# VH-VL binders against Tubulin polymerization-promoting protein homolog (tppp-1), part 5

Target 1, 180 residues: Tubulin polymerization-promoting protein homolog (tppp-1), of Caenorhabditis elegans (p91127)
Amino acid sequence: MAAAAGFNWDDADVKKRWDAFTKFGAATATEMTGKNFDKWLKDAGVLDNKAITGTMTGIAFSKVTGPKKKATFDETKKVLAFVAEDRARQSKKPIQDELDAITEKLAKLEAPSVGGAAKANAAGVYSRLTDHTKYTGAHKERFDAEGKGKGKSGRADTTENTGYVGAYKNKDSYDKTHGK

## First folded at step 17 (VH-VL)

Design x2 (from x1 with light chain T94A)
Fold by OpenDDE, fold request of step 23:
Structure x2 (fold): chain C 180 residues (1-180), chain A 122 residues (1-122), chain B 109 residues (1-109)
Amino acid sequence: as target 1 above (180 residues)
Amino acid sequence: QITLKESGPTLVKPTQTLTLTCTFSGFSLSTEGVGVGWLRQPPGKALEWLALIYWDDDKRYSPSLKSRLTISKDTSKNQVVLKMTNIDPVDTATYYCAHRLTDSYGYYFDYWGQGTLVTVSS
Amino acid sequence: QSALTQPASVSGSPGQSITISCTGTSSDVGGYNYVSWYQQHPGKAPKLMIFEVSNRPSGISNRFSGSKSGNTASLTISGLQAEDEADYYCSSYAGRSLVFGGGTKLTVL
């Protein structure tokens, strides 16, 4: 039996966060529902429906909670461990690595997202948004090679009524590329 | 047959960046579960693990050297590259790249390159 | 990360059995079952001899066996042969990292 992976987080700190998710939609709740568990993982970017799926989390949750269908904090930890184990079986990475990846994401999430915007992607989105080298389309035209805004000159929508969006560089290139 | 070969400079000056390339055959980093690691061994000293990269571009670094290390892969070329910044004479060692044992859960290395001795000297 | 502790040297006569110990902590050897052993002859790359405490890769002699108790892993070599003379390194997973022992020089007398 592989030695049980350990949690590399502060239980007290995470418990506070756990409480917030536990009480999401249920202000008096003291145990976390499967739904809120999935929300927690989803909001944290753990549940991505690729590497970790709702099926995986559901199975793990049911294993721990049984007919109660609610988990204490300690039970939630057990569920997370099972999720990590299941992921490890697929990835062939150490369980601890998978658990750490999960717990690190969870530890960064302070509160439940309201309205579906997973904050976790915000940092990635922000980094993408701030990396001028990754700018595409009209946004790329607004900035110089150094990432400085071109001001009004970069925003001049020369709307030539040509039916093409102003930043479209491949105007009239269709025939050239398709051998007509 | 799995083979790995390290390439790069054998002499590096202090403060420079060491870039080593591992070229391998007999396996692919597109295969799930596959990993390639870098290790080193100073002359007459013990082995030290440096980094590991997986097929999914997940990376692991030695905690003590993490800030100085960058591991990357080119799957199409069957290459893994290790960069180490701010190199020092203490980094003089034989550097190995190695294949991670597949179908296991640990950091085991079952196939090794011959190693390349990198000397750091002014 | 602190290196695992191995004896600097061990010796045995041909045909004898020797054991090399590898002592770690609850964060590595004692915490996981991901202990491995490597054999290294002079001027050669290491060779994986044992993984997951006691498993042998294909082609490794059954004279090599591994075990673990608490924070100490052990490599046993039975029926010692001249070719077994080498350096032996233990390693252990240590939470998203790998640690090695200081190595043990095995001399066959």
Scores: ipSAE 0.876, ipTM 0.956, lowest interface PAE 0.5, mean pLDDT 90
Fold by ESMFold2, last read:
Structure x2 (fold): chain C 180 residues (1-180), chain A 122 residues (1-122), chain B 109 residues (1-109)
Amino acid sequence: as target 1 above (180 residues)
Amino acid sequence: QITLKESGPTLVKPTQTLTLTCTFSGFSLSTEGVGVGWLRQPPGKALEWLALIYWDDDKRYSPSLKSRLTISKDTSKNQVVLKMTNIDPVDTATYYCAHRLTDSYGYYFDYWGQGTLVTVSS
Amino acid sequence: QSALTQPASVSGSPGQSITISCTGTSSDVGGYNYVSWYQQHPGKAPKLMIFEVSNRPSGISNRFSGSKSGNTASLTISGLQAEDEADYYCSSYAGRSLVFGGGTKLTVL
């Protein structure tokens, strides 16, 4: 079975990313602020201030949260649905297509990554020394929301994510097969 | 003046990858709201939607065929390309590319190519 | 996914009206107003006759009209003419897919 109605993702996986953004700048926070919502969408490349703007996200956020100005995970999903609906009025795509475009981008983004162990080359140069059973579906996890998203995915140090995984490894079709 | 035309092989062997090109005129895939879809119709049978690509490179695929399909565009050449992997005799059909109606939600196709029959050999 | 159900054939005499039904589910015809109808003459590409349940593209005769109630859409053709003899397919958006009916052969007697 799957996540909430209309969302093409796994709630458990996405809630981890949502939690990271919820606690950005406030380690004890349990509900997401509008500021961190916009950061999440900006880091993922959803909020680009052309197709989806801060005005659109702000209106959608306020519509769901009202005076509380903070959103639970379920409320955040409602905000995303309103953003997709607002975008669809402009693009003339079905609302579901716009929501899926948003969720595909959000699903690719790891937590707000600012330093620390953000660079992970564990299987890279030292693969000879560490032949553990590694994460077999690495490229599949970036697309757990379904659909091959070769578009931009957000990363903390760059406003837009690019390609499959520019943040920790170069895209390289040449070396992916034979392991030398 | 909107026109579309399908091109590609008419005979394909099982397991091969089918590549079809849609060349169009009278509209641009740079225009917001514009999309081009692919559909097919096996001989004597109903239409089946395969894929859709939007001006912003957003791509949608039939859920039953998604693992076998890739759609792409070259806006400067007025072309859309569909690739279908692991072809089987059941894929024998007339393949159409079609312009998506831009003024309403949903998937409506208001201009169609003449279609190209692709036969998968035994 | 969900095939839309259409009668296999309908017939009428010139000048009469006929109606073709298209029954789906709450996940397609009943859940969206994104229903369309296509006419297809033998050997030709389909032609969009109706979109968004009841709208006609430019150049489509007002003899063609569409409606829906619940999970069933209908195409009505009034003033039947010989050139109306064709296959007719309904179609509906189904969330992440476009589904078609099996088609209805219209014979003008």
Scores: ipSAE 0.745, ipTM 0.888, lowest interface PAE 0.8, mean pLDDT 82
Fold by OpenDDE, fold request of step 23:
Structure x2 (fold): chain C 180 residues (1-180), chain A 122 residues (1-122), chain B 109 residues (1-109)
Amino acid sequence: as target 1 above (180 residues)
Amino acid sequence: QITLKESGPTLVKPTQTLTLTCTFSGFSLSTEGVGVGWLRQPPGKALEWLALIYWDDDKRYSPSLKSRLTISKDTSKNQVVLKMTNIDPVDTATYYCAHRLTDSYGYYFDYWGQGTLVTVSS
Amino acid sequence: QSALTQPASVSGSPGQSITISCTGTSSDVGGYNYVSWYQQHPGKAPKLMIFEVSNRPSGISNRFSGSKSGNTASLTISGLQAEDEADYYCSSYAGRSLVFGGGTKLTVL
């Protein structure tokens, strides 16, 4: 019996993260849906639609969950193992290496991403979050040119009551267009 | 024809970082399934696997040495680099880079460099 | 991970058949079919002789054969030749690591 590929993570720690993804869009969920499973893998960069596809993950998920279409944490681990096996058939890596690659990526994710925000490499997200020069909108106003927080002054929506909506490009153009 | 060649210092002092470079030809680390590994052999002793890097930048390390090892690749240069920190006289060995046998599911190395002897001495 | 166990030395006469054993555990040799054998001549790099217990790479003589029973893998060299004198190492992939035997010195008498 080919020794079952092992998981190179702490189950307790990963379970916490798994819970967060399980409850994404479903606060009371105790089992992970196929959709949330795919989201988890996508967010982690595991599901890339190249090496690992939604078809692969869907097949693996269905194999484990059957008509229930939801997975416990342990069942999720089984699904991951199947995904690794399937990938290994293509890559010709040992199953363990494929699984480790998957689990390592998953272990780096702390929470589900909200919205299409790009694969911010945790390092990139941190770098963007720490790079004040890349701050946009209200966040930019919270920090001075040196990246130091302005405190209360940076949070004050100085809505200049100019009556013009911020996106109005034709501010002060009225006099030019009407010949005064 | 597949060829590999190790390069780097042949004498290193204790506590320093050893950096070895593997330059190869006859294959590409852009090809799916391709991997390059590092192994070492102390004089008169057995072989030891150190690390493996795949085409997709997946990196694998010996569990016992993982904390000290960093493997990287430059696909454009056909190079793989191994760094080993906190070097000790016990790390004196011939270091080999090797091509992983393709179309196999294991760690088999079918082409080897000639090896480079690294001596650690104060 | 514990090293695989090989005899320190074996010897044979030209034309004879010799066998080198490689003993591991159920976690490596016994658990997987990822056993390989390497030949190493003095001052040379190892050469892959057998992979996946019994497969020969291209160009390897059919005099070399591999087998496994339980936790013990075996390399058999038939029709022993002078050029076969070398060190032989077994290896086994055991999930997250590759382990080697201590090596066997083969002497052709």
Scores: ipSAE 0.899, ipTM 0.960, lowest interface PAE 0.5, mean pLDDT 90
Fold by OpenDDE, fold request of step 23:
Structure x2 (fold): chain C 180 residues (1-180), chain A 122 residues (1-122), chain B 109 residues (1-109)
Amino acid sequence: as target 1 above (180 residues)
Amino acid sequence: QITLKESGPTLVKPTQTLTLTCTFSGFSLSTEGVGVGWLRQPPGKALEWLALIYWDDDKRYSPSLKSRLTISKDTSKNQVVLKMTNIDPVDTATYYCAHRLTDSYGYYFDYWGQGTLVTVSS
Amino acid sequence: QSALTQPASVSGSPGQSITISCTGTSSDVGGYNYVSWYQQHPGKAPKLMIFEVSNRPSGISNRFSGSKSGNTASLTISGLQAEDEADYYCSSYAGRSLVFGGGTKLTVL
């Protein structure tokens, strides 16, 4: 029997956070609904609808909770383990690695996001936003090779008022096609 | 054909940071399931796993060395970098980067670089 | 994490069959089917010979076989050849870590 994947977190600490998500929209709730579970995972960036989908999480949740459709903290852990297992079948990572990836993300969340703005791990977004090497399009033109802002010169939208919509590929082709 | 090659300093002083680069070909770290690991082997001693990085930038470290290790990738350059801080003579070893066996659920390494001997000496 | 236990050395004559043992615990070898074996010739990188206890990568001779019982994995080399002289390392993935044995020097007499 493959040793059950372990959780790399403090249960007491995570349970506090779990409680917050459990009570989201339901102040007296003691067990987590599937909806709040998905919210928790979504807010944490675990449920991304690519690698881990709502279908995956729903199936895992149902397997554990059955007709009750609510999960205790311990049951939630079981659900997470199933999600990790399901993901591992696709990724071919060890289940433990998948679980660790999930739990690490979850452990970083303090509370449910209000208004759908998944607090994107500000650090990752900021790192992307501050990494000048990843700047594309107009943003790239605003910074020099060292990532220093070019000031006014980088903002000069030389909108060549060429009268053509930006995606027009046939700029200056009129004379070629109509013969002078 | 899959190939890997380690590069970096061969002599490092104690307390310094060791930076090693793995350059590989024949596969991409953009491919799902792909991973590149670092291992080392002190002269005349056993192998030791250090770190693993996956295509999705998931990083795994040896628990005993985690605090000293940083693994990163540049997919566009087909490179993986390992940094190890606070180097000590005990860290003298041949360092290997290796391709993780795909379509497996474990840490198996099927292709290896030649290794680079790093000597730590004051 | 404690290293897996291997005999320091084994020897055999050409054509013979030899077995190298790798002993761990219920937390590694006994707990998972993530045992692998590597062959290493002097001055060379390790070569994966067995993964998942008994699977051979492509190109590996069928003379090499792996098994496990309890906390002990075994590598068997049948029809021993001179080229088999090398160091052999077992490994086991134990959830969050990969551990290796101390290695076994195989001498072909």
Scores: ipSAE 0.899, ipTM 0.960, lowest interface PAE 0.4, mean pLDDT 90

Design x2 (from x1 with light chain T94A)
Fold by ESMFold2, last read:
Structure x2 (fold): chain C 180 residues (1-180), chain A 122 residues (1-122), chain B 109 residues (1-109)
Amino acid sequence: as target 1 above (180 residues)
Amino acid sequence: QITLKESGPTLVKPTQTLTLTCTFSGFSLSTEGVGVGWLRQPPGKALEWLALIYWDDDKRYSPSLKSRLTISKDTSKNQVVLKMTNIDPVDTATYYCAHRLTDSYGYYFDYWGQGTLVTVSS
Amino acid sequence: QSALTQPASVSGSPGQSITISCTGTSSDVGGYNYVSWYQQHPGKAPKLMIFEVSNRPSGISNRFSGSKSGNTASLTISGLQAEDEADYYCSSYAGRSLVFGGGTKLTVL
């Protein structure tokens, strides 16, 4: 039982945006950290701590990167596929629909927000006291990371099936957070 | 319990934009997992899926028709709207809106409207 | 033109069993367990008879059963009755689309 599913974006354009997030706070970085992965998803509105949470992204990232804790572009696509699969277990949409929802949001975002990292004492280490759920603004920007990305262009259709591991018969279909 | 009904014009001229409204009751498009789809059936021919909108406003379109279709919802009015641009005589069909079977991964439609025939003049 | 292949017609006498085949590819019927069958009487909307290959919605007679093997799904109707006379369509998820068979006209003799 197999599916021919994959990414519906232009790799060249998205890689530029991925690179900008990879270099956020580390201009010479060539592989993406978990922190910058979560920033990318949060800035794009994918990581909202409701439908897709930092726990989900952290688990998916660790599955792919292991002790390295950094991901290449191809490995990052595998992480996204795991996130989509995890979300689909709750939403009961096809995994492909969840992956496409994620990639559509990521492809529209041009560059990292700088203002989100500068929030006073409510940011970072004070997560429990400030909850850190939905208070990061994206309107305040300064000079961004080296190699600023640009918008998606071209009509190319890429169907790279990397990291797609969605099971049609998952072993752990039981949970009680589904709301039934 | 669950009912759906299509409304819109029955006769349309080529190049016009077709707007169809699905008005439903017995479910909410705010409920996680819920979706409403549009399908059509030309006279004497097979069914064709057009579009699907989910409760979270995620929208999916038939790849062959995507450039011509727009689906939207108004959850407070229990309505889903489909627009199809650049209408052509080959678009003559009975159009259905349908409820997506919940708690399933596939595209299964368990409740259907009675359908509305749209004729495109030649 | 149909993405899934069904016989154009089948027939049977009351009380017999009949089977309708639906053949796709590894990108649809063979690649997912998201196969469904719809019954459509003349002038009526389709009715979901089988989903997820073999599951019956509430209120559907156990005379209707579904299965698949490889790229081919099958609908079996046992104990054929006059009201079973209708058009039958198979459908399968295909990654980013839903595809249908061309339909099979079932005649009850």
Scores: ipSAE 0.751, ipTM 0.897, lowest interface PAE 0.9, mean pLDDT 82
Fold by ESMFold2, last read:
Structure x2 (fold): chain C 180 residues (1-180), chain A 122 residues (1-122), chain B 109 residues (1-109)
Amino acid sequence: as target 1 above (180 residues)
Amino acid sequence: QITLKESGPTLVKPTQTLTLTCTFSGFSLSTEGVGVGWLRQPPGKALEWLALIYWDDDKRYSPSLKSRLTISKDTSKNQVVLKMTNIDPVDTATYYCAHRLTDSYGYYFDYWGQGTLVTVSS
Amino acid sequence: QSALTQPASVSGSPGQSITISCTGTSSDVGGYNYVSWYQQHPGKAPKLMIFEVSNRPSGISNRFSGSKSGNTASLTISGLQAEDEADYYCSSYAGRSLVFGGGTKLTVL
């Protein structure tokens, strides 16, 4: 990332979607919980528990939020950058390609998956290609967000000691600090 | 042994859509880490990267040409297809498809097709 | 014009070492270790000689070596041989793009 990895989206548009997920199950919330972050990524098809797992997202979320355990919009962008970095170490794609893959999926999603009555009209307004074939409601999806992050892939991922990434950083430096 | 071969029209008219097919063997586009790119080289000029498609269907395009390019794959046929719209005489070049080197981050192309010359009439 | 600057030509005698430079910016050569070098003989497709600044693909002679300092990458060919006569292109990842130099024609005298 030393040269230019960055977000390729419109912040104002994405912040509307972020706000919707932030308030899912908590209408007055102003900062995103890890549970709603994972819901956003799951609904967008980013968190699939194959390429990007709940362990990866949980570690990235904790790195950014620490004891606060919730994220502002700008902090959420940092979490996404860490997720992209972790994924890139496995896929061997440039981090920018992984971040763009994530942001492209998030940009296509209009709102949290909820029952069809209220969202059918909203989906037509956003001009986004989304598929919420499981219209199960907010309660069911909150329960899906718990309990699976333990032990999966988390310790296999090594975080760079400076947080900067790129071709300059990938030569032998990825194994020199395991516990940052 | 990895091999790739480009196919498509040799002569096209301005405004047409150019469709090029890369047929390959010796690897699968279902294998993690694998990617196939398209590049071109106008006569007497430098190489230019056009697009890259990864095994997971992630697609990357040259920013200057993104609005004109579409890359796709058919893993079962061992094919990658590039479409380029609104062809113009400046698009005359030899077009190559190439295998992306695995297990290394950057865009490195270790196996190339022989190339196909596409001439756009003036 | 090419995003990376290379000399238009270089020459050397058999057995000598030559170096081809490739100068970019902090947004490409200086910002990433994703630099590569390609050899291209007339009428042939390019061949990857060096990747990740200094690594050789399998089957590439150790007479070819790469390095970089700041915004400049270098390809060095030692023990120059007649078959080394070709065009050489450097390339670097540049964020959302791959950029190439204009090429260097190597002549073996």
Scores: ipSAE 0.747, ipTM 0.893, lowest interface PAE 0.9, mean pLDDT 82
Fold by ESMFold2, fold request of step 23:
Structure x2 (fold): chain C 180 residues (1-180), chain A 122 residues (1-122), chain B 109 residues (1-109)
Amino acid sequence: as target 1 above (180 residues)
Amino acid sequence: QITLKESGPTLVKPTQTLTLTCTFSGFSLSTEGVGVGWLRQPPGKALEWLALIYWDDDKRYSPSLKSRLTISKDTSKNQVVLKMTNIDPVDTATYYCAHRLTDSYGYYFDYWGQGTLVTVSS
Amino acid sequence: QSALTQPASVSGSPGQSITISCTGTSSDVGGYNYVSWYQQHPGKAPKLMIFEVSNRPSGISNRFSGSKSGNTASLTISGLQAEDEADYYCSSYAGRSLVFGGGTKLTVL
């Protein structure tokens, strides 16, 4: 399914937001750091240090990334599933409801917040002065999440918790662990 | 101990917006884990879940009805409100509000109001 | 119509045990342990009898028990009594919704 087990968003649309946060403070980054993951969740109102804390996000991020300390888009989805699972143990909501609450907030946010005003995407705005064309609203090279891995990363969800994400269960959600 | 009561119009016309109020006692919607749901039962038919609101204002809707439903709460009045737009005769049913069983993951409703019959004229 | 399949009716004599089946799919009954059963007498609101497949709320007689196997949940009523005559609905979480069976009319002979 294009919706991926447990996620209620469009991967292509969300990858644009994910890429903007991935490149925050590091224009050449291709994988998300824990710092930028927490910024994404904080800017979206998910990480509030009450219901969902930096300790919860840090544990979830470390479970998925280990020594690498950076996450692909597909790995970031696994981190979100672990955060939802950890929150659900406290709230006693279905894990799917907690995951949907998180993804709904993340989907509303378009770009990282920056200090002061911004009138365009955070990426590439200053490089427009070197273009010999008229000003445009967006510089898409770093912002665009249309790179390789878009479709496959949605289906290649490999977790330490086999076959389970966000209380979502579908006919195609059999055990996804391939251990070796 | 826990009690709930539905209130609202009993006869509505097609295309109107139905507004139902659940007034409850014996619990607070500010308490972690608490939720209130809405369900309906057409005459002689099975139950249908409509919506659920949690203490933290998280809201869940039946997928088939989501475009027509809005649930909200007023914690200070011990009330939950359901609005359903574009009413049609097929929406004729007894409407219930119900308390969600706490400390369990599922959608289980352990205390129910008496229900209110809403008839949609044709 | 109904997402979960129940027999339309069942009957039994006082003292007998009866079982009501509820068949869904891997997307609901088979996919989660979030199955519940409700009893409804005529003109009354439903009453939660079983939650989480097999748990009884406080105050529910131990004559009522629940189980599931694969995509089918079951409610068993032992020691059937006249007041057990009612409609019974199964329900299951279905990922982003709650789905119900069409109901079973239990008649006590």
Scores: ipSAE 0.752, ipTM 0.895, lowest interface PAE 0.9, mean pLDDT 82
Fold by OpenDDE, look of step 17:
Structure x2 (fold): chain C 180 residues (1-180), chain A 122 residues (1-122), chain B 109 residues (1-109)
Amino acid sequence: as target 1 above (180 residues)
Amino acid sequence: QITLKESGPTLVKPTQTLTLTCTFSGFSLSTEGVGVGWLRQPPGKALEWLALIYWDDDKRYSPSLKSRLTISKDTSKNQVVLKMTNIDPVDTATYYCAHRLTDSYGYYFDYWGQGTLVTVSS
Amino acid sequence: QSALTQPASVSGSPGQSITISCTGTSSDVGGYNYVSWYQQHPGKAPKLMIFEVSNRPSGISNRFSGSKSGNTASLTISGLQAEDEADYYCSSYAGRSLVFGGGTKLTVL
């Protein structure tokens, strides 16, 4: 009898995350789909297509859920146990160690990632988004060369009734080009 | 041939941090399934497991000592380091590093260092 | 973590068979097949004699055998020899830890 690999005492934290992933894309869902399960594991770095593959997780999931194809929280634990067992056959670690490693990774996640946004180093995306030097279009006009907001002057299409379109850089250059 | 050797201070004062290094040969911590553990044995007493580090940098600690222990590896140097904080005279023991038996699911140690006696005294 | 229980000492004459018991709980010896036995001579490092209840590492004499029933593991040494005089420790995986017995001193009479 495979010693019932117990989850660590941080079940509450895991449950919270399980709920979040269970409801991902389905706000009223009470059971986790195989897709969301894989997403959770992938986002957590558990499913890496090397040590733990989608095939491994799929098989484990099917073993537990059968035709229902959805897992309760407790069933999800069973699925993870099977995944850990499968991994242990290769790693030769105790099943509990594999399970603990998986659980630790899962517990570190706060929420499902929305969209293909690769865990882009949120820091990198934020840095790019806050890098005023990379601003284009209307956003570029809102900030000075030092990245300081121009306030109202940067927002207001102040159509200065000067007859020139606000973004026209060659204001008053007509006389220079036409030889008066 | 697999060999392991412990090195570090043999005398430590209370409250200090003990740092022990295991240098090994005959195997690599880059190999899947490989692990190196630390154990200790107080004079005339039983063995106690302290920590284990796997090739993939997975670390396991004795639950009772987890807060005081840090295990790390340098694969390139074939070294494993154990740090134990807040040392007390009760921590006086022979400390062993050992190779985990490969191709087994348990914590079995098939090759051992000779051990190093660490005495904790003021 | 509660230590596994071993007899403090056992003795036997050359050629005899002796058994050392190791009693744990359902959380260690009884819960897993991860029992091991170590032999330790004075001033030496332990030597793995048995792993996974009954398996012998390479180079270990077939005089050493292991078994388990319930929460008790046993090491049997047949054809006792003078060189077998040593301390013997049992160990078991306990979910997230490795626990040891208190050790048994074997004397060859």
Scores: ipSAE 0.861, ipTM 0.946, lowest interface PAE 0.5, mean pLDDT 89

